# VH-VL binders against q0atu2: the designs that were tried, part 244

Target 1, 119 residues: q0atu2
Amino acid sequence: MLDKKARIRTSREYRNVFEKGKRLSGRFLIIYYVENALDNNRFGFITNKKIGMAVIRNRIKRQLRAIVREYQGQVKNKHDIVLVARAGIGKSSFEGMEKDYIAIMKKAGLFARNANKID
Short names: E, the ipSAE of ESMFold2; O, the ipSAE of OpenDDE; V2, 0.75 times the mean of E and O plus 0.25 times the DockQ between their complexes.

## First folded at step 11 (VH-VL)

Design ye20 (framework fv_ivicentamab_arm2; at its last look DockQ between E and O 0.46; V2 from the best seeds 0.67)
Fold by OpenDDE, look of step 11:
Structure ye20 (fold): chain C 119 residues (1-119), chain A 119 residues (1-119), chain B 110 residues (1-110)
Amino acid sequence: as target 1 above (119 residues)
Amino acid sequence: EVQLVESGGGLVQPGGSLRLSCAASGFTVSDNYMNWVRQAPGKGLEWVSIIYRRSSTEYADWAKGRFTISRDNSKNTLYLQMNSLRAEDTAVYYCAREYGEWEYYFDYWGQGTLVTVSS
Amino acid sequence: AYDMTQSPSTLSASVGDRVTITCQASQSIDSWLAWYQQKPGKAPKLLIHKASSLESGVPSRFKGSGSGTEFTLTISSLQPDDFATYYCQQWDSYSGEAYTFGGGTKVEIK
């Protein structure tokens, strides 16, 4: 599980990311990202009803958190990042989600230059 | 010099099985995202399946349970196992490589192999 | 597969004509749209990716435009070599399938 310090938790924090951040869309994920004034990164996760029932949405959130944790140490510091799951993600493989996450984070320039676990 | 060569197509009776092969050269199959796309005679293109770098797979809804995508790394070859074939499965089957650098398209295609399902 | 409407299904034109093919997605796909050319008995050939990026070796008379839900392939001056069937293709973000193709547009000689 992500540390509480690594989580976007308040509506105000989410609004700040959506209003001031940049948007980038992948196959399964849309990310909103903005620099923060902290020493750590924070992640937010959004799954809407288009994905499916609550059980499915919760599964997707768990999988996305797992992916984020796996690559957390390779992400550039001082960013708030919100992951919005797109409708089709409910039928995706875990590797498909991971591929999409890596690709979109690379395009956003959010991985450190010395990152070595990214495909 | 990239090349994809499909084989294994032919005439098969309804309910029968067939395995298609796609021999790749100029790149490593296991390092890429490989796909099967089919085209019924006089019809459009239809995506069948994808295999990811770590062997996860995804299928079109109609293909699930009857089609299996796989690969042999030692032979640098992609496969499509087709079971319980139906007349509507009659088509030219193409193997195609996805361009995986933050792009979502097929940059290389084989010549295709014809599968005819008929009594 | 998620809906992708391509029009027209058939187009008759003469050499030198300006040809326009349209692809409409049910929901926004940003710029994740590719165009292919296919001739009888041949595999599809990539023409344009990312909605407007011309593939290497493709003549400049081919132009892709659009974003979101509306996309267009334009051939400014049709050449004899351009009579073929054209397909648009997206990275499917909605159905759970990986890719969706348009129905195709056959460009034939008038």
Scores: ipSAE 0.841, ipTM 0.932, lowest interface PAE 0.5, mean pLDDT 94
Fold by ESMFold2, look of step 11:
Structure ye20 (fold): chain C 119 residues (1-119), chain A 119 residues (1-119), chain B 110 residues (1-110)
Amino acid sequence: as target 1 above (119 residues)
Amino acid sequence: EVQLVESGGGLVQPGGSLRLSCAASGFTVSDNYMNWVRQAPGKGLEWVSIIYRRSSTEYADWAKGRFTISRDNSKNTLYLQMNSLRAEDTAVYYCAREYGEWEYYFDYWGQGTLVTVSS
Amino acid sequence: AYDMTQSPSTLSASVGDRVTITCQASQSIDSWLAWYQQKPGKAPKLLIHKASSLESGVPSRFKGSGSGTEFTLTISSLQPDDFATYYCQQWDSYSGEAYTFGGGTKVEIK
């Protein structure tokens, strides 16, 4: 579980990320991200009905939370990050989602070790 | 040097089955994302399937239920089991290595093996 | 159907010509695009990755550019070895469910 302090909680906080943040699209995910004035990162998750039935959407949220938790210590601090699941994500495997998360986070420069092997 | 060599293609009746093999050298198959891509005569390239490092698999919608990607790590070999073959499955089948956990491209391809489905 | 629209389908050119091939996706794929060269009877060969990064051993006359939905492969001065079919590649921009390739551009001798 992400700590309560590491969660984006209010509509105002989400709106700030969408309006002022950068956007990067991957295969299954879109991220929006912006620097915050805190000492920590905050994460938000969006899945919508176009992804599928509630069982599928709940599975996706659990998997994305697990992925974020696994890599949370590698993320540069002071960022609000919203993960938006794309409609086709229900057809992905856990490994496919994990690969996509790593790829988009590295391309965004959000990992502290942001270029293993390549620039 | 990285090399991929496909085999197992040939002539088969509609409804038949074939197993394609892709022998890899110069790298370990299980450390990489491995793909099958096909090309019908005179046509373009079409993605078929991927197997991830931890054995998760994904398929093009038209391949699901008929095709199975797998590997044998002791032989460093990728497989494609094709069942219920149809005339439209006639193609050269390539195996391809997908670069890295943060990129989406195929850096090495085999020379392909031809599958012909006809009565 | 192909999500990536590649044009032209066929291109006639002479040695020394500047050649430009385009690829379009329906929705943004950021810069997650690769270009491949395929000669008759041979497997595709990676030329460009990340839209603009040249693969090792590929001649510098090849240049990739673009981001979002429109991408270009340019050959600054066509050589005899460059007569081939070229493909762009990424995923279905609507769903991500499958990797997708453009329909190809055959570069032929004029």
Scores: ipSAE 0.628, ipTM 0.846, lowest interface PAE 1.5, mean pLDDT 88
ESMFold2 (binder alone), look of step 11: mean pLDDT 89; pTM 0.923

Design ye21 (framework fv_ivicentamab_arm2; at its last look DockQ between E and O 0.59; V2 from the best seeds 0.69)
Fold by ESMFold2, look of step 11:
Structure ye21 (fold): chain C 119 residues (1-119), chain A 119 residues (1-119), chain B 110 residues (1-110)
Amino acid sequence: as target 1 above (119 residues)
Amino acid sequence: EVQLVESGGGLVQPGGSLRLSCAASGFTVSDNYMNWVRQAPGKGLEWVSIIYRRGSTEYADWAKGRFTISRDNSKNTLYLQMNSLRAEDTAVYYCAREYGEWEYYFDYWGQGTLVTVSS
Amino acid sequence: AYDMTQSPSTLSASVGDRVTITCQASQSIESWLAWYQQKPGKAPKLLIHKASSLESGVPSRFKGSGSGTEFTLTISSLQPDDFATYYCQQWDSYSGEAYTFGGGTKVEIK
């Protein structure tokens, strides 16, 4: 799981990303991202009520956290990144979400060089 | 050389079942995202289903519950089990390879196999 | 319309003509769009991926352009081999639940 220092926690932190960050949309996810003044990355996760009931939204958040944790070592440092789940994500598989995360992170230029090899 | 060969199409009664096969060569099915796409005679293309590299599956809403995508890795073969067939399922069914973990296009297609659901 | 709209549905053209086909999505799909060519009785063939990247072996007279919600496929000088139906492809622009194709554009001999 992501440790506490790698989490976006406050409304101010979320607002900063949404207002000042860049936006990129994929199939199941939207990311907002901005450089921060820290030595590390921070991640935030949003699931709107349009997606479904709380049990479904919580499952999606857990799956997205697991995906981010798996690839966190490949992410360029000093970024605040908010993942916003799109309405249809509840019908996606874990692998569909993972594929989309990789796609949008690569398109945003947020993976380090040769991240697709993971070696 | 990459090749995809569908088989198992034919004439079937309404309410019947049919299993389509897609034999792959020149690549490993389980290393790729594999899809089924159909085309009714004289009509456009319609996505049916995907199987991801680790075996997760997704379906078009109209196919879920009636169609099942699967594979046999020892035979390097993709399958589509179609149950409760209806006249509107009459189409050429293609298998297609989706390129890479950050791409959303189909780079190789089979020749297709015709499924006809009679009156 | 939140589905992808492809136009025109059919067009008549002569060898040597410049042909333009458009696809429009209701919401941004960035550059996640592909173009396919399909000849009668054959499988679709990938022409363009990522909106503007030419697939290997596809003639340079094919050009893809656009991002966001509006995309075009242009054939700069139509050849006899180019009379076919063309499809754009992405996912449902609102939700991503399904891969989707445009309705197709049939390019016919005039």
Scores: ipSAE 0.620, ipTM 0.849, lowest interface PAE 1.6, mean pLDDT 88
Fold by OpenDDE, look of step 11:
Structure ye21 (fold): chain C 119 residues (1-119), chain A 119 residues (1-119), chain B 110 residues (1-110)
Amino acid sequence: as target 1 above (119 residues)
Amino acid sequence: EVQLVESGGGLVQPGGSLRLSCAASGFTVSDNYMNWVRQAPGKGLEWVSIIYRRGSTEYADWAKGRFTISRDNSKNTLYLQMNSLRAEDTAVYYCAREYGEWEYYFDYWGQGTLVTVSS
Amino acid sequence: AYDMTQSPSTLSASVGDRVTITCQASQSIESWLAWYQQKPGKAPKLLIHKASSLESGVPSRFKGSGSGTEFTLTISSLQPDDFATYYCQQWDSYSGEAYTFGGGTKVEIK
C-alpha cells in the first residue's frame, strides 16, 4: 500500500493535476502529470464504470497501486501523477499493465536517468 | 543478425488441429515480447496473440479457447497451437517481435507459414 | 475490435506522384503509431515508428506525421519500388486486444 503522503486524496488536488498537468495516453492507462511543490511524488488512481463492476475496478486499482509501488523509487521527484484506467484494462494481464505503465512513464520522461530496474 | 522462421503450416480439415513453430535466431525469445499475426488471403493483418517476457499471454477475443501461444526457451522457439480450426482461420501466419524498448510496434517478422483449412 | 480507420483502401498513382495515406484512431494514442509496407508474398516491413521516426534503410521520401488520433504517411515522389500495400498499426486500448492494424492501402500503378 502506498503511503498516505504518496497519495492524491482531495478533489482539489485532482483538479489541479487535470487542469495544469500534461496528458499522455497508453494502451491501458492515461496519465496526467504535473510538478508539485513537495519533496515527494503523489499518485492518484481513477477507474470508471466502463471497466466493469466495482469488484473489477477495485482489483484494477489494487494492481495499479502494486505496479506504482514497485517502481516508485525510480520516478522523478516532485510530481503529482494521476493514472486513469482505460476500458480495455479489465481484460489485461498484470504484466501487460506493468509494461504499459513503464512505457508511458518513459514516454513522459518521468523515470529518473539512473533508473535501472525498468526493464 | 535477427531472423524468424515459421514452419508447421499446411492443409488441415475443419475441426482439426495444427501447431506452428517460429524459430528465432539473433536474439532470445524469452527476453522479448513475441506475437503471432495472421493474414487471410487478400485481406489485412490481424493480431492473434502475444507472450510476454515473464510468460503472461493475451489473445484476440476470437482466438481465446482455440489458440495457445507458448515457447520453448531451450530451443529459442515460439509456438502457436491451433485447435478446432475453421475455414476462416485460413491465412498466412507470421511471428513478429515487438520492439524491446517498451514500445508497441513490430520490428522483425518471419516470412510466414500458410495454413489452409478446407474439407 | 477496430480502433483504426485507414484511407483510402486503394490508391492509383504514377511514378513521381505525391501519395498520402491516412489513419484515424478512435482514441488518442499520442505518437504510438507505426507504418508497414507489404509486397505480394512477403512479410510486412517496418517503415516508420513513433508516428514520424524513419526506420533505418527506409528512403527519405517516406514521411510520417501526426499525433493523437490523426496520422498520415506521405511518399513525396512515388518510385517503382513503392507499389505495395501499406498498413498503419497501433495498440488496442479498448477491446483488450494487444494490437490493431488499419485496413490497408494498396498503392497500385495508374
Scores: ipSAE 0.816, ipTM 0.925, lowest interface PAE 0.6, mean pLDDT 93
ESMFold2 (binder alone), look of step 11: mean pLDDT 89; pTM 0.915

Design ye22 (framework fv_ivicentamab_arm2; at its last look DockQ between E and O 0.82; V2 from the best seeds 0.77)
Fold by OpenDDE, look of step 11:
Structure ye22 (fold): chain C 119 residues (1-119), chain A 119 residues (1-119), chain B 110 residues (1-110)
Amino acid sequence: as target 1 above (119 residues)
Amino acid sequence: EVQLVESGGGLVQPGGSLRLSCAASGFTVSDNYMNWVRQAPGKGLEWVSIIYRRGSTEYADWAKGRFTISRDNSKNTLYLQMNSLRAEDTAVYYCAREGGEWEYYFDYWGQGTLVTVSS
Amino acid sequence: AYDMTQSPSTLSASVGDRVTITCQASQSIDSWLAWYQQKPGKAPKLLIHDASSLESGVPSRFKGSGSGTEFTLTISSLQPDDFATYYCQQWDDYSGEAYTFGGGTKVEIK
């Protein structure tokens, strides 16, 4: 589980990311990202009813948190990043989600150089 | 020097089965995302299946239940098992590697192997 | 599968002509668009990825542009070696298919 300090938790924090951040779409995810004034990254997760029932949405969130946690140390610091799950993610494998996360994060330039799992 | 060589194509009766092979050299199949793409005579390109690095698989809706993608790491070879073949499955079948580690395009293709389904 | 409308389906042109091929996606795919060239009896060849990145060894007369839902492949001055069929390609997120190709554009000699 992500630490509390590594999470976007308030509506104001989410609004800031959506209003001031950049947007990039992947196969299963849309990321919104913006620099913050902290020394750590914060992550937010959004799943809507288009994905499926609450049980499915919660599963997806759990899987996305696992992916984010796995690669957290390789992400450039001082960013707020919101992951929005797209409708098709409910049918995706964990590997598919992971591939998409890495692909869009790389395209966004959010992974640090020389990240062992990425480069 | 990357190379993909398909084999196993030929004439088969409707309802028959066939297994295609794709021998790879210059890279490791299990370290890449590998795909099958087919092309009916005089028609466009159609994605068939993908196998992920850790072994997860996806199929086109029309391929589910009849086609199986797999690999033999010791032989560095990709396979496509085709069952219950139909006339509309007649096509050149290509194996294709996804470009880079985290991309959504195909940088290397084999020359293809022709599968003809006819009574 | 995603709708990927490629136009025109056939294009007649002469050597030296400027050629333009268009692909339209049903929804925004940002820059996740690739272009391929295919000659008769041959496998597709990657020309451009990420909408505008030219693959190594591909002549500079090929140019990819666009983002979101509209993409264009331009050949600034058509050469004899360029008569072929061209395809655009994107990912797919909902149908269970991983990828979708455009219908293709056959560039033939006038």
Scores: ipSAE 0.891, ipTM 0.944, lowest interface PAE 0.5, mean pLDDT 94
Fold by ESMFold2, look of step 11:
Structure ye22 (fold): chain C 119 residues (1-119), chain A 119 residues (1-119), chain B 110 residues (1-110)
Amino acid sequence: as target 1 above (119 residues)
Amino acid sequence: EVQLVESGGGLVQPGGSLRLSCAASGFTVSDNYMNWVRQAPGKGLEWVSIIYRRGSTEYADWAKGRFTISRDNSKNTLYLQMNSLRAEDTAVYYCAREGGEWEYYFDYWGQGTLVTVSS
Amino acid sequence: AYDMTQSPSTLSASVGDRVTITCQASQSIDSWLAWYQQKPGKAPKLLIHDASSLESGVPSRFKGSGSGTEFTLTISSLQPDDFATYYCQQWDDYSGEAYTFGGGTKVEIK
């Protein structure tokens, strides 16, 4: 699971990312991201009720957290990043979400110069 | 040199089965997102199926239950098992690599193998 | 399912002409669009990814543009090697298909 300091916690923190950040959408995800004043990254996760019932939304959040944790060592530091699940994500597999995350993060330039973990 | 070579096409009766093979060289199939795409004679391109790097699969709705994508990593080969074939399945079947550098784009294609379903 | 409308379906042109092909998506796909070239009896070949990024080895006379829902492939000066059928392609967020191709544009010699 993500470390507590690597979580976006408050409504103000989320609002800052949505209002000041850049937005990039993929097949299943939208990311909003902005530089922060910290030494580390922070991640937030949004699923809305239109995606499905609470069980489905909780599963998606757990899967997205697992994906972010897997690749967090490759992410450039000092960013607040909010992942928003798009309509239709409930029809995706874990690997479909993982692929979309990799694609979006590469396009946003948020992976460090080290090689991506593609294996 | 990246190369994809399909085989296993031919003439088959309605209700019959065929297994297509796609031998890959110059890259590892399990490091990539491998796809099947078909093209009926004189018609456009239609996506069939994907196998993700870790083995998850996705199918076009019309293919579900009849077609199965798989791979043999020791042979670096992709497969498409096609069952309950119909006249409308008559097409050239291509294997295609996705995500050599960027996800969602097919950067290498085989030359295709023709499947003809006729009574 | 996302729809792709590709126009025109056929196009007659001469060597040296400027050729323009359009694809329209039914919903925004940002810049997640590819263009392929296909010659008779051959597999498709990737020309452009991410709407405007040329694939390695593709001649610079090919130019992709657009974002959101409307995309254009332009060939600035048509060459004999460019008579082919061109397809656009996007991802789809409906679980029935992962990818959707345009209907194709056949570029024929006038």
Scores: ipSAE 0.785, ipTM 0.902, lowest interface PAE 0.7, mean pLDDT 90
Fold by ESMFold2-Fast, scan of step 13:
Structure ye22 (fold): chain C 119 residues (1-119), chain A 119 residues (1-119), chain B 110 residues (1-110)
Amino acid sequence: as target 1 above (119 residues)
Amino acid sequence: EVQLVESGGGLVQPGGSLRLSCAASGFTVSDNYMNWVRQAPGKGLEWVSIIYRRGSTEYADWAKGRFTISRDNSKNTLYLQMNSLRAEDTAVYYCAREGGEWEYYFDYWGQGTLVTVSS
Amino acid sequence: AYDMTQSPSTLSASVGDRVTITCQASQSIDSWLAWYQQKPGKAPKLLIHDASSLESGVPSRFKGSGSGTEFTLTISSLQPDDFATYYCQQWDDYSGEAYTFGGGTKVEIK
């Protein structure tokens, strides 16, 4: 579970990331990201109906939060990051989502060079 | 030196089964993302399946329910079990390792093993 | 057949020519694109990953460029070893299931 302070919660906060942030797409995920003026990182999660039923969307959100929590120590400080799930994510495995998250974060320059837990 | 050596291909009747093997040396398959990619004679490349480091698997839509990717860590060997084979499954099957830490490209390929499905 | 268009399907060239192959994705893939070379009867060989990163041991005459939806592979001075079929690769994020390869470009002797 992510701490409440590490979550983007309001429509205004999401809009700020979309309007001022950069965008990068992966296989299953899109991230929007911008530096913030806080002492910590904040994450937001968006799933839409084209992914599937509420049960599937809720599972995806739960799994993405778990992935973000596991790797939060490797994310460069003071960023607001929104993860948007792409249509195909409902067919992914947990490891597929994890791989895509790490790949995107490294490509965006938001992760340390050696972020792999299996290294 | 990294090497991938495939075996198990051959002629099989429609509806039959084959198990392909890919023996790896110079690295550990369980530390990498391993894939099967096929190529029909004179045609292009088509992705089949992936197995992730912790054992999660994903398949092309047309392969689900018929093909199973697996590995034997004690033998450092990747497998593809192919059931209910059809004429359109005729192809050279390659095992391939994904490059980098979390990339979506293939840095090493086996030599390929030919599977011919014919009556 | 794929969500990715590779052109031309075949081209004829002479040693010393500059050759350009294009790959156009149906969706923006930023720089998530690799190029492979395949000679008859052989496995594909990685040339370029991440649109422009040359793989170790690949001659500097090969250059990848582009981002978003349009990508190119350029061979600045074609050599005898370069007559082969070339493929680009991205992933099919629409379905979420497949890595997608272009249809291939066969570079033949003129």
Scores: ipSAE 0.637, ipTM 0.874, lowest interface PAE 1.5, mean pLDDT 87
ESMFold2 (binder alone), look of step 11: mean pLDDT 90; pTM 0.929
ESMFold2, look of step 14: ipSAE 0.604; ipTM 0.859
ESMFold2 (binder alone), look of step 14: mean pLDDT 90; pTM 0.929
OpenDDE, look of step 14: ipSAE 0.889; ipTM 0.944

Design ye3 (framework fv_ivicentamab_arm2; at its last look DockQ between E and O 0.55; V2 from the best seeds 0.68)
Fold by OpenDDE, look of step 11:
Structure ye3 (fold): chain C 119 residues (1-119), chain A 119 residues (1-119), chain B 110 residues (1-110)
Amino acid sequence: as target 1 above (119 residues)
Amino acid sequence: EVQLVESGGGLVQPGGSLRLSCAASGFTVSDNYMNWVRQAPGKGLEWVSIIYRRGSTEYADWAKGRFTISRDNSKNTLYLQMNSLRAEDTAVYYCAREYGEWEYYFDYWGQGTLVTVSS
Amino acid sequence: AYDMTQSPSTLSASVGDRVTITCQASQSIDSWLAWYQQKPGKAPKLLIHEASSLESGVPSRFKGSGSGTEFTLTISSLQPDDFATYYCQQWDSYSGEAYTFGGGTKVEIK
């Protein structure tokens, strides 16, 4: 589990990311990201009812948190990042989610230079 | 020097089976995302299947249950097992590699192998 | 399911002409679009990725542009070697297919 300090928790924090941040779409994920005034990154996760029942949404969140945790050390510091799961993610494999996360994070320039963790 | 060479195509009767091979050189198949894409005569390109680095697989909806993508790491070779073949499966089948930096496009293609399903 | 509408299906042009091919996505894909060139009896060749990045070795007369749902491939001055069929390609998240190709545009000599 991500540490509390690494989590976006308040509605105000989420609003700030959506209003001031940049947006980038991947196959299964949409990310909103903005620089923060902290020394650490914070992550938020959003799953909507289009994905499926609550059990499915919770599974997806758990998988996304696992992916974020795995690659957390490679992400540039001082960013608030919100991951929004797209509707099709419910049918995706874990590897598919992971590939998509890495792809969009690299495209957004959020990974540190030379960060290239392989599966 | 990257190279992909498909083989195994030929004439097969409806309901028959065929296994295609794609021999790769210049890179390691198991370290890359590998795909099959087919093209019916005079028609466009159609994605068939992908195998991920850790072995997860995905298929086009029409391919599920009849097609199986796999690989032999010791031979650095990609395979496509095709069962219950139909006339509409007649096509040139290409193996294609996704760009190695987690993107969603194909940088290398084989020459293709023709599969003809006919009575 | 994602749809990719490519137009025109066929284009007749002369050497030296400016050629424009369009792909329209049903949903925004930002810049996740690639263009391929295919000649008869040959495999597709990657021309452009991320909507506008020219692949190594591809002539500068090829230009990719666009974002979101509208994308364009432009050949500024058509050369004899450019007569071929061109395809756009995107990822797919909902149809159950990982990738979707446009229907193709055959560029033929007038």
Scores: ipSAE 0.850, ipTM 0.931, lowest interface PAE 0.6, mean pLDDT 93
Fold by ESMFold2, look of step 11:
Structure ye3 (fold): chain C 119 residues (1-119), chain A 119 residues (1-119), chain B 110 residues (1-110)
Amino acid sequence: as target 1 above (119 residues)
Amino acid sequence: EVQLVESGGGLVQPGGSLRLSCAASGFTVSDNYMNWVRQAPGKGLEWVSIIYRRGSTEYADWAKGRFTISRDNSKNTLYLQMNSLRAEDTAVYYCAREYGEWEYYFDYWGQGTLVTVSS
Amino acid sequence: AYDMTQSPSTLSASVGDRVTITCQASQSIDSWLAWYQQKPGKAPKLLIHEASSLESGVPSRFKGSGSGTEFTLTISSLQPDDFATYYCQQWDSYSGEAYTFGGGTKVEIK
């Protein structure tokens, strides 16, 4: 439910983030992030087959999109951000994924301000 | 002053059940990530389970299906229901508070309660 | 499980000695690592979080360092109160599925 401007869409856009971006690993997620030349953020989502079957991987992508949408107003603009799901994410709850996202985004300095007990 | 006090340990025969309690004071259990960690006599620390702020739960693989973490918010108390106990479950069981929502570290621990599984 | 490889398992030291304890992860865990102290019959106590950030009330003789796969805890001048077992902690470095602790280092009086 991110609009089209907020999506990383092409292989070239993804490769740019992987090649030029910074990397931070959390418990269930890895993020790659780089400043872009736009006036907005863009997000990409990667699940690999080691996580599980397609139904499981699609569920995880939907959950991650929901998390990103919930917190997108707090993210500093002008960044391309790729979320890569780690192998163990299939055993995580939605709350575990959400906690990990908040933790790694704060550690990366990507929130516009430190969020303390986000309601 | 933050305090965590475990109770409910004791001697149980193999195949039996126990319910452990962890009474918390100085903070609200449901505002935090709460964990159980165990330690067999003379051995190291082993994570058991987490309950998240909104009630989602996760377990170590060996505990899933036998152990259930829960809480009672009106009593500010965390629980661990242990079923189908085995000799290898003999350990001191600690409850532990996680350092805020963006840190994966246990800043406060209870004193522990001993569970002995033997005939 | 012991995804975190901790060494040594035991060391003997005298009051005033400098001691160093090492933890290694199989793959990078960035700086998401904690150190705990546990005295006999007591619960673990958090000393250091985020690899090097000292917890409030912990003596400054405790110092953590490292990132990626190798981490150290150093006690610059061992005190009688420091004879204890020390544990490092994060999660399974391959998958993130479970929190995991190192095997522990027992610091004993020589």
Scores: ipSAE 0.594, ipTM 0.839, lowest interface PAE 1.5, mean pLDDT 88
ESMFold2 (binder alone), look of step 11: mean pLDDT 89; pTM 0.922

